# Designs tried in a protein design chat: VHH binders against Uncharacterized protein MJ1128. Part 30

Target 1, 280 residues: Uncharacterized protein MJ1128, of Methanocaldococcus jannaschii (q58528)
Amino acid sequence: SQPLYSENPVIQYFKNPKPFTVENVNMPVTYYGTICGKYIGYQITPHNVNEEARKCFYKYFKLKDKNPKEAERYLKRGLFLTEYLISQADKETAEVDEKNITFIVWRYNFEFPLYNLSKGWRGALCQAGCLKTLYLAYEATGDERYLNYANLAINAFKVPVEKGGLLKIRIYKNKSYYWFPEYASENPPYVLNGFITATLWIGDFGNKTGNADALYLYKEGLKSIKTFLPMYDAGDWSYYDALGHRCNKHYEHLHRLQMLWLYNKTGDEIYLKYYKKWRE
Short names: E, the ipSAE of ESMFold2; O, the ipSAE of OpenDDE; V2, 0.75 times the mean of E and O plus 0.25 times the DockQ between their complexes.

## First folded at step 18 (VHH; framework vhh_enristomig)

Design y6 (from x2 with I50L; at its last look DockQ between E and O 0.01; V2 from the best seeds 0.00; counts 0 for: pae O 11.8 > 2, placed apart)
Fold by ESMFold2, look of step 18:
Structure y6 (fold): chain B 280 residues (1-280), chain A 127 residues (1-127)
Amino acid sequence: as target 1 above (280 residues)
Amino acid sequence: EVQLLESGGGEVQPGGSLRLSCAASGFTFSSYAISWYRQAPGKQREWVSLITEGGSTNYAESVKGRFTISRDNAKNTLYLQMSSLRAEDTAVYYCAKELSYDELWEYFTSGTPHDYWGQGTLVTVKP
């Protein structure tokens, strides 16, 4: 449990303009500034922690046979950040289809006014990143505890958002489709890039471990990406979410990369169509 | 370590043909899409063609119908058969390995380079 820092972060930034550590370790932070008139400031989030941890594990795997001293430094930092994530996970149980599902979930410790989210909100992209981080820790160490936590993290995608999980059902032409919302709520904005990434990382986990639920969620996610993709077409550009917000250039670039990758993976011409149509 | 080595470039008359090769090593060649790109003098590098791991192909509009991409997974080799060459096809041609999704995401979020390019082979089409 990290202590909340309540001091005015704008003043803190002026006094110490470099990113700062929480303790005697360098924790990754993100500066959110002001969002829709509400000051959010510097935050330690499970998203930026899992991102830093993954970077550390990728560097470890790259260097372990070439520069073992440097690789060990990255391994230790990656594992430290992974243990931090484990310490911050909420363990819950929900009844779904008359069966109890136990899962872990990561939450953001601040409001997100753009999408009207209260403190404690969760998201599928962050969850899938933590899942990936746990698997990388398992791959690096062989410690089954990390795999056990990863299996609990997968379970969150089986639990409806309304029951604290990360599964939202979308209806299209009288058929039900799975969605893993990056910003989970009763009426999520259905941000596209995070759904794609969560689906693909769930699939990677399923393929590497044989986890049947992950493989099923992956297949359902792919169906939903294809089904809902046309709703994100703004012509020569794409929408960020289902609320009509156009991407900035940064996320437009990501959407184009995701389209080309999905075309390569699936062979489905719809992804190549949008890759060609969505210009930078 | 990923390595890509292009060959087969040279000088050719308009309307002529060339076949480019790309020898690949350091990764499981059959598991990845591979692309050709080109860079004309003073211009940005541009995508030319892609062949998926499953053998599906696609082409930039400027080369469609004139260029054919293929792969030989047993030899870890990518090919580009170029026909009906034009002056505007003059460029250095590069092959490139597709990124895994994790590599793509890391590139996007962190700016970490994931350049899996060859050194290129020069194609010159006489005016």
Scores: ipSAE 0.602, ipTM 0.812, lowest interface PAE 1.0, mean pLDDT 86
Fold by OpenDDE, look of step 18:
Structure y6 (fold): chain B 280 residues (1-280), chain A 127 residues (1-127)
Amino acid sequence: as target 1 above (280 residues)
Amino acid sequence: EVQLLESGGGEVQPGGSLRLSCAASGFTFSSYAISWYRQAPGKQREWVSLITEGGSTNYAESVKGRFTISRDNAKNTLYLQMSSLRAEDTAVYYCAKELSYDELWEYFTSGTPHDYWGQGTLVTVKP
């Protein structure tokens, strides 16, 4: 069983931090190479950091009862990376519908030329990943600080992109739909896989925490997925984004997995249809 | 049939306290999260607080630290303890059954599920 918070050696470690080595840090570094003629190179992104953190937490949860000592190592790393994410988060306040909403958001420290994003751009997938990471940290430790940050993170999805958040209203047939853009901009590319994942993670957070905003956002997200899914049909293949970029094999596979996931969760045959229609 | 009945509303002075109740029937109360909402005259309904089936609680920023949501599953009753009341808290307060996680997924296929609300109870905060 998981030790009590106060007895958790990892928590004790953080309460009494010792000097760490580069080996201890082992930050996720991702090579982006050249994009649209611009060298991006090696980057430490909040996306990759949260991904690694989540992996660590998953390993921890898997091992905590089987091999506590090994599990502790993963927990330590997960928490370390989570703290890093917290340190990198920007706290913002925006007025939405005459209400001030305070939120935290993670930004990328490089430009993304493919979608004409300047340094400091943000995205819903990354945000949702960070959200999930924070919650996992909370789940692992019981430290409400992480939950508090998670609650701040979810608020970003309530704030329009134009006001620094991650909510984009997408119009279809004179109706408004919520979108959480993987690449937030005034005119986002509306990447599908990121939106689906973000929506699912938001929903999970809402279900686990009782965050009403998350639950609402999740509902709206699902509505949007179903509404716009046909627009991403390229015949025997799927589009990556609304700009007409076709998926590569990796993202095609991901889309198909997501279709299966959505089908399994909802029973809606539309997802099965596209799963069968799209190839890889 | 799902039924929610709010009570406990009334007139109070600023700084005062009031306790609202919501009696629920027609569904497995303990299996659902339940929220308090409020609607002031001429304004849209706003979320106030939520308690999950597991007992987790959340609050709107405007009421955090002043309001406390709780539930008694044995009595199928939701409560809202309000303290340090302000004029801006004046509204009709509603309790609502929230959708379960599974119901949220069902929404994906069937459209917007019906929300269940009570008729509300009026809270007036004035000198």
Scores: ipSAE 0.000, ipTM 0.202, lowest interface PAE 11.8, mean pLDDT 88
ESMFold2 (binder alone), look of step 18: mean pLDDT 79; pTM 0.782

## First folded at step 19 (VHH; framework vhh_enristomig)

Design z1 (from v1 with E98D H114L; at its last look DockQ between E and O 0.15; V2 from the best seeds 0.00; counts 0 for: placed apart)
Fold by OpenDDE, look of step 19:
Structure z1 (fold): chain B 280 residues (1-280), chain A 127 residues (1-127)
Amino acid sequence: as target 1 above (280 residues)
Amino acid sequence: EVQLLESGGGEVQPGGSLRLSCAASGFTFSSYAISWYRQAPGKQREWVSTITEGGSTNYAESVKGRFTISRDNAKNTLYLQMSSLRAEDTAVYYCAKDLSYDELWEYFTSGTPLDYWGQGTLVTVKP
């Protein structure tokens, strides 16, 4: 009973937008206030935008058969935010292993002093969120344009941070491991929860689409999680990042949930170990 | 509401085979990974196997090569084919829906249940 792509008025709306129109919608705005003595203020971030978009899509899927009219409202909002994200994405090309990779990436339009990030910084968690958002848009509409953008988004995870992407090679015991930094830089703090989330969402995309790159990245990500997890052990508590910052209660709980989830998905005992070891 | 109903349990001799089923409802079955767990008497519940939405499978070492997880999305049903059963396989077997990040976050913020379990089905391996 779902309307065909070609017949869906919401899809048609976005297929032929009128230039210079003002959309009367609420944008997610984040108040950062002052960070490390620098006033950042209110910001529209791709992270929060994609999150809201996803929420809208989830509600759409839930309601599409029960309340189509209300569902369409959520679909419209989700798609609007998705289109916004698309318009904000930077398209880049980098040479990796003698191959040119074209990818899209989302950058933040403000500095983040906490990690000494300059304006235009990017992160894997946000990227993965945008990826997921694009795919949800595809699922909702059948519009392959969204899938194409998703495929461009996943490519960013194949490109080194130094070349504008979101892949960081992390060395441990003379072996190389993939990392997708939540805060991409030459020397990232290696935040754990963001990496785990990004990895899992990449995996979701791979499993749903069959994208070989996503599946590979997912597997490599899991290897990295297992490898570096002990470094985030602070005893009965966990570290937030590799810099030695301990989790607050909020992120500690998140880590534990992530451990449980990873255990559920993989069965690897290491996740259960730390789930049990770390406090809430 | 998420509902999972396991079936197919029973008594079997060592070396025997058994096929478990899990009927799922209340969510888009095809969009989620789903797992088998088991709990032996006096022991903690342990992970047995997972099948992703894309069909990838994982197994606990203790069951690898003997158990096969599969799914029928058209029927919203999860299966576990068990072969070469051992006494130590005796347990109540549960199916569990995988969690999304959003669900986990919701749990974190609102206390929504973390996992969804069925009532389980008993498998007894004895001579």
Scores: ipSAE 0.379, ipTM 0.774, lowest interface PAE 0.8, mean pLDDT 91
Fold by ESMFold2, look of step 19:
Structure z1 (fold): chain B 280 residues (1-280), chain A 127 residues (1-127)
Amino acid sequence: as target 1 above (280 residues)
Amino acid sequence: EVQLLESGGGEVQPGGSLRLSCAASGFTFSSYAISWYRQAPGKQREWVSTITEGGSTNYAESVKGRFTISRDNAKNTLYLQMSSLRAEDTAVYYCAKDLSYDELWEYFTSGTPLDYWGQGTLVTVKP
C-alpha cells in the first residue's frame, strides 16, 4: 500500500538511524512495494535524498537574485539534506594496482531481489547523484569541504566493484570497457539509463573542477555507451538492462531523451539513429 | 535570463508554406544546439528538428524533406522553413535551447516544464 499524506516519512528512519541533526524535518521516502515476492516497502535512500537536495539547489540558484528570502529557504533545506548524505557515507580504502584509494560510498539498506542484491548494495546512479549534490552545495556556499567530499566520492568509480567500489570492466569482442553499474555486483545487469546519467554527471564534475580522474572516467564511459548501445536495441523499443527486460513507457521516454541529448552534445550519428528507431 | 521568441505562425492551406523565426537572447546563441518542437492540441510535445552549433541538421521522420532548419548566429535567430504543409502539422511550435543534462534529468524526474522554451507560435493547416 502507498503511504498516506498524513504519514510522516521521518518516523520510518528514526528507529535505527545513523547520527542525525536533532530537529523534526521531513525526509523523502520511496515506496518499493514487493519485488519478486519479497516485501521491501517504504525506504529512505541516498538516491531519493540526493534528488530532493538537487531540486532545492536548482531552486536556490533560480531564485537567489529574484526572491532571496525564498531562495534562502531552499538553500537551507538543500544543505541539510547534503549534510545528511555526508553523515550516511561509508569511508573506505581499497588497494588498486598496489595503490591505496580512499573513497566514500552510499549504500541501500534493503535487498533488491530483481537483481539479486543483498542489503548494503550500492549503485553508480545514486553515487553520481550524491557527487552532483556535493558539487552544488560547494557552488552555493563556496565551502571547500563539500568539494573535498565530492573528490572522495569520485574515487569510488576508480575502485572495482569486487573491492567495494563502482567500476566494472565489461568485455566486448575481446576488448575491455569501463562500466559504472547502477546496481553494483560481480555480475551486474548493466542497466543503461543509470550508466548514461552517471557517466554524464562524472563528466560535468570533471569539466567544472578539472578533476583528471573524472575526465578520464567520463571519456571511458562515453566510449562504453557507444559500444554497448546496440545491445539495448529491441527494434522499435529499447531494453532497460542487458538481461532482456524491456523498458516501460516512462523509461523508454528517458532513453529517447538521452539519445537526443547525446546526439546534440557529441554529434555522433549513432545516438540520432536510436532516437529515431525507438518509438514510444 | 534565457529568452526565446517564436514568430511567423499563422493559418495556411494544405500544401502551403510558412517560415518560423526564433529570436534568442540571454545566452551565447552560437555555442548551443537549438531545436524546434511542436505540440498538437491534446498531445505531448514532440521533437521536430535540431541544428548544432556547427550547422549540422537533423529532422523527425514526419517532417523530413518538407522542413528546413537554419540559424543566423549574427542575428541570434533560428529559422524553420516549412513546406508541403499537412493538417497533421497543426500545432504550437516552440524553439528550445539545448538543455544541460541536469535540466533534462529534472524534467524527467519532476515533470515540471523548463524555462528554456519560447511561448510558441501557432501553425494551423486547414483540412
Scores: ipSAE 0.512, ipTM 0.804, lowest interface PAE 1.3, mean pLDDT 86
ESMFold2 (binder alone), look of step 19: mean pLDDT 78; pTM 0.767

Design z2 (from v1 with S56D; at its last look DockQ between E and O 0.53; V2 from the best seeds 0.57)
Fold by OpenDDE, look of step 19:
Structure z2 (fold): chain B 280 residues (1-280), chain A 127 residues (1-127)
Amino acid sequence: as target 1 above (280 residues)
Amino acid sequence: EVQLLESGGGEVQPGGSLRLSCAASGFTFSSYAISWYRQAPGKQREWVSTITEGGDTNYAESVKGRFTISRDNAKNTLYLQMSSLRAEDTAVYYCAKELSYDELWEYFTSGTPHDYWGQGTLVTVKP
């Protein structure tokens, strides 16, 4: 019989970590250098932390039956990074439509001058990545604590940016649409790829858990993607954001991949249209 | 190793029907969306249909109402039932394991491809 996940020493370790342990102190550190004349330097970002954590979990899932020892190494790292993320999350409560919503958000500990973001800024892509990471941790361990945190994370997408959340209402032709800004602010740049990724990860979470909010947000997100996609058309190229910045080759490639993926997933020809129209 | 093997291709008259099969191995079949693509002579490969891991189906506009995609997870087999075939349906038909979005993201970030194709099966619609 396969040992219960709850009996896994690694899982137990992170449920009851020893204070002041440094055994797993190997954090993803990103060098930002100088941005718009401001030295940002080395930063530990929740975005890169959750990305590394997810990679670890994916490796774990691939190896757990083939090489349990190696898999455990990845699991350990993934869980460590997940616990770090949990420790870094801010818990907040906001009133939305006369209801109090409690949610957690991850903030960046540095300013981002490119979009005039002050220290403590947040974004939907990062949030969704953290959400996915928490779910992966749950999937790997069966620990409901991770799922509970994930449920708190999803709530951030129901809360307006102005109230500390990650929901921005974007108006088009006198209609309201949901947006989850990669860079949350009063006037976000409305980065496309980040929104798409966040939307899809939210959807994945909804599909896997049955979380009604996630499912709703996913549908609204898809609606928004289709609605605003034409605004990101620069002819034979795409715009990175709604400010008119053209994609570099790297993100152009991502947009095309996303278009193709969405087309295959949904059958909506609008995605195919832009996949064909945009070049790289 | 991921393997996809298409079969069932052949010559058929316009208005006829044909059923394609794709035998899959080397991965957890039930966990992935699987698709049919086709490539006509002198044309680019085009998407035909996808069935998701959840069983949802999508079709290219050109084949809607005529083609039906299905899967048997127990047999690790993908099917494409084609009806009301037209000359323009003439192509090599390929089975493909689709990337999950996570795999797509991994591909984007790491450059490691995760999609696989079969060798294809030829369908010729000719009077």
Scores: ipSAE 0.593, ipTM 0.842, lowest interface PAE 0.7, mean pLDDT 91
Fold by ESMFold2, look of step 19:
Structure z2 (fold): chain B 280 residues (1-280), chain A 127 residues (1-127)
Amino acid sequence: as target 1 above (280 residues)
Amino acid sequence: EVQLLESGGGEVQPGGSLRLSCAASGFTFSSYAISWYRQAPGKQREWVSTITEGGDTNYAESVKGRFTISRDNAKNTLYLQMSSLRAEDTAVYYCAKELSYDELWEYFTSGTPHDYWGQGTLVTVKP
């Protein structure tokens, strides 16, 4: 039937590939090695693809006015990786509070034994990274298709993990709190750094687009970060997750950066407290 | 190409006042939180005050009620009005652009440095 076209020549290039082509492309790969005795090895994941795509878009935005030819190379690569992500997204529908919610979600094509996850698992950090990537593609091109996918991606955070989404309810002092688990399962390990990042990227999307669901999820996520933060205090160090695993030095550094950033953004003294308490 | 240029330091008597300025360039000033830090001789650099892109202000306890941070987005300039100065306020004062969260994440994941500080301006409160 009738093809959907865009006036942007880069978008048309990626929307209308030659059929039955194979391309020699430099796809990002992550080496997972062996986890809990199970060899996982080299993987192409939606997480490392969205990271590389975002890096390309940031370089495009930096260069577009001073070296447009080189900037176009980064734009083409960023869009290629974004189209790959779109092609890998699973579209799902779930009933929540007697309403059907349609969303897209990205899955990992390998098991993750540390947290007892089978092949096909999903996570909020990866999802928020794909959301960010889609918005950057929209910002770079003006193509509303990317914004439409981003709106579908945000919907996954409204759907409980038990129904295929990325919302987990966490209980503290008889109150319910929203959590977006980096490793989604019925009983997730509640990894802190990924929850913070997902919350902040959801908020950035909401602020830039006016998406009411994203703004609400952001508000609830911030409340949960503040409420659960003391649980991650190991004294002069911090916990990576709610299972008692201490951060390695790399993630401890990230936690300190996140505390300072949240303090600077919100003014809430709890973040300054832990920034000063957790050593580097 | 982020540049931060502090000025307004000098010598002052206890109880006196100074106004520091920080001229910013190379970034969209209105989009970032901007902070003052200070470093006394032999001490670690310490946070003094932050003003967010939305104009919200926060202060270290040691300066609360005595210092006022402000910004003029039309002039890309950050200010610190210091009053009731004490000997303990003697330090080099630095202006800093705070990271966007995207810059923080890029630094964490890629190691790309994004720390942007001025050269500092010396404030000396006489004994």
Scores: ipSAE 0.560, ipTM 0.805, lowest interface PAE 1.3, mean pLDDT 87
ESMFold2 (binder alone), look of step 19: mean pLDDT 79; pTM 0.777

Design z3 (from v1 with Y32W H114L; at its last look DockQ between E and O 0.54; V2 from the best seeds 0.65)
Fold by OpenDDE, look of step 19:
Structure z3 (fold): chain B 280 residues (1-280), chain A 127 residues (1-127)
Amino acid sequence: as target 1 above (280 residues)
Amino acid sequence: EVQLLESGGGEVQPGGSLRLSCAASGFTFSSWAISWYRQAPGKQREWVSTITEGGSTNYAESVKGRFTISRDNAKNTLYLQMSSLRAEDTAVYYCAKELSYDELWEYFTSGTPLDYWGQGTLVTVKP
């Protein structure tokens, strides 16, 4: 069922790109302004880049049969952004349980003062988004190179934060749980929505590819969500992170959507409980 | 393409019963939560009930104990058994397919619609 596009000129172009071209080079740029007294300014983030790429792929899939010409435009942009992400990824190797794991990870090129993150920080939400982007590129093109990168991306979630990865062990009642921090650090704030999203995107990747690591990580992630969900209960409202920051209306809405979606998917009553308890 | 077609609507007296059906196509029916919504004249569309992928059910407080949602995956059909109908139940009833998480995320970021909708079926409760 995987489409073959080996003869697609757009795909061929990105397999062998011509240097110094300016085609489809418009990048998502985010203005952060001043955060905690520090000027961050305009930044190109892997998070926003992968988001735009995904949107392009989604448009491509919707249009590929209806309007091939327009679809190709979206495909080209999506692939360009994907290639950019690939070029920005850091390749690392870490020893985990006496095994060497090679993975790729995306870092931010600026500090994030809100959580005392230095330049070069990384996060699970961004990583998962990049993972999804790579898979979408694979789905769109049939080019296994993208799948290979996706497999390297998923490996980052198996590597402890302390070793450069995105796995944080979170302890509750003397038991260990997996967490994928949106803001990876020794003491992450444990943002909930980012973790949920990352978990679900990991799961999607696992389900689509059969990647055993992704499937395992997904299951562990779900366990963690259920386990720690009560800690994010602020009564009729939810906390954004484990530091006690309450959600704004925007993220409160997201939490409720996530609860509802998880309930609809899993049937687990705990999600419905908090969907009902939290308000907007 | 996702298609949903509601049927079974009609006129019924207060206290009466009615069974709605929704025929689904264009997606793997058994893999999705499916919902009923309704829209009364001059009012906003409101959620009525959902049945999850696994078959768990949830109801709006206004219909709880009176309505029963069910599904037949072999027939790709959603049902809503309505009993003890009231005048305030008068509305166009819609079945809806829930969004994928990616679609949900897109909604969160861009304001995309929350559901796939059918054309609806009219239920009128009056003496």
Scores: ipSAE 0.834, ipTM 0.920, lowest interface PAE 0.6, mean pLDDT 92
Fold by ESMFold2, look of step 19:
Structure z3 (fold): chain B 280 residues (1-280), chain A 127 residues (1-127)
Amino acid sequence: as target 1 above (280 residues)
Amino acid sequence: EVQLLESGGGEVQPGGSLRLSCAASGFTFSSWAISWYRQAPGKQREWVSTITEGGSTNYAESVKGRFTISRDNAKNTLYLQMSSLRAEDTAVYYCAKELSYDELWEYFTSGTPLDYWGQGTLVTVKP
């Protein structure tokens, strides 16, 4: 009953070359190869763009007082990639509890057959990465425009997946729990690592800005991580998703890092328990 | 530049007490979880205790009830009060700053080291 290693989409990602230059601009590129018999190939995704932008901002902050000329190069590239993300965002409005919520969301322009996702799908990890990128741009420049976009990006987590957003309600023992699915759909696979990261980045934004919605979403996300964590226990190893797929070594390492980090942050022994139990 | 400086180690008889300190600089001390680790001669480094920014504490089973971790955010200082010391507590003790989640994620994607260690302070419990 163990999943085949070659059917894990993360393994396909790591078997192929790093991003390379496309035409006149060096954009991050992800190679997806063939997934369930369908060739996906090279894609520019908002996830890889926000990752590169964040790295540029981190280098800027590290270098700005030591090597301002080099730091400025990273700032310019980080801002360019951030403006690219803004240009690719879809602005939407949805009615939730008899009130209209306006939000922005980033989409993948290809299908993802492993989880039966149609072209235009979205995910909480990518969204939270774009949120982080926007805040870093604001921190680097003081330009309120970036903060305004970040506040719109947070709103996507308040809108149900069924209405174009990134909120899924999970029911467990007659209680409702918030989930931010990395692969958003009507019946998502509930991938753990992306939910944890999205929750923590939402919380970081809320803590730094005082955004009340972000702080609430963070609190609800933490509750859900703790509640559902035992369902990802495969013994001396962990599950990648709620469909029973075990992690490869790379993502098992990430799960252990996340458990230790959550333990150090919260003091909750459940995270230390799984850090010790999951032997990478 | 993150700096951590351990002190307070020394020799002590079994059943005795020591108080270790870790002076921190180069970061906002009150915003981070800080931990103690120890390394006995010929052994791997092991986790001892963590205190979160909110003050929650946890301990390795081998030291529960005998060691108390605490922090003074006004002095940017971490403490470890050790009581009922045993021979197996003999080790070099290190403090370490927890990484931000962003630093953890960068490690996962890029291989950047996870830790900010101090130089260590030696605790010797005599037979």
Scores: ipSAE 0.552, ipTM 0.817, lowest interface PAE 0.9, mean pLDDT 86
ESMFold2 (binder alone), look of step 19: mean pLDDT 78; pTM 0.762

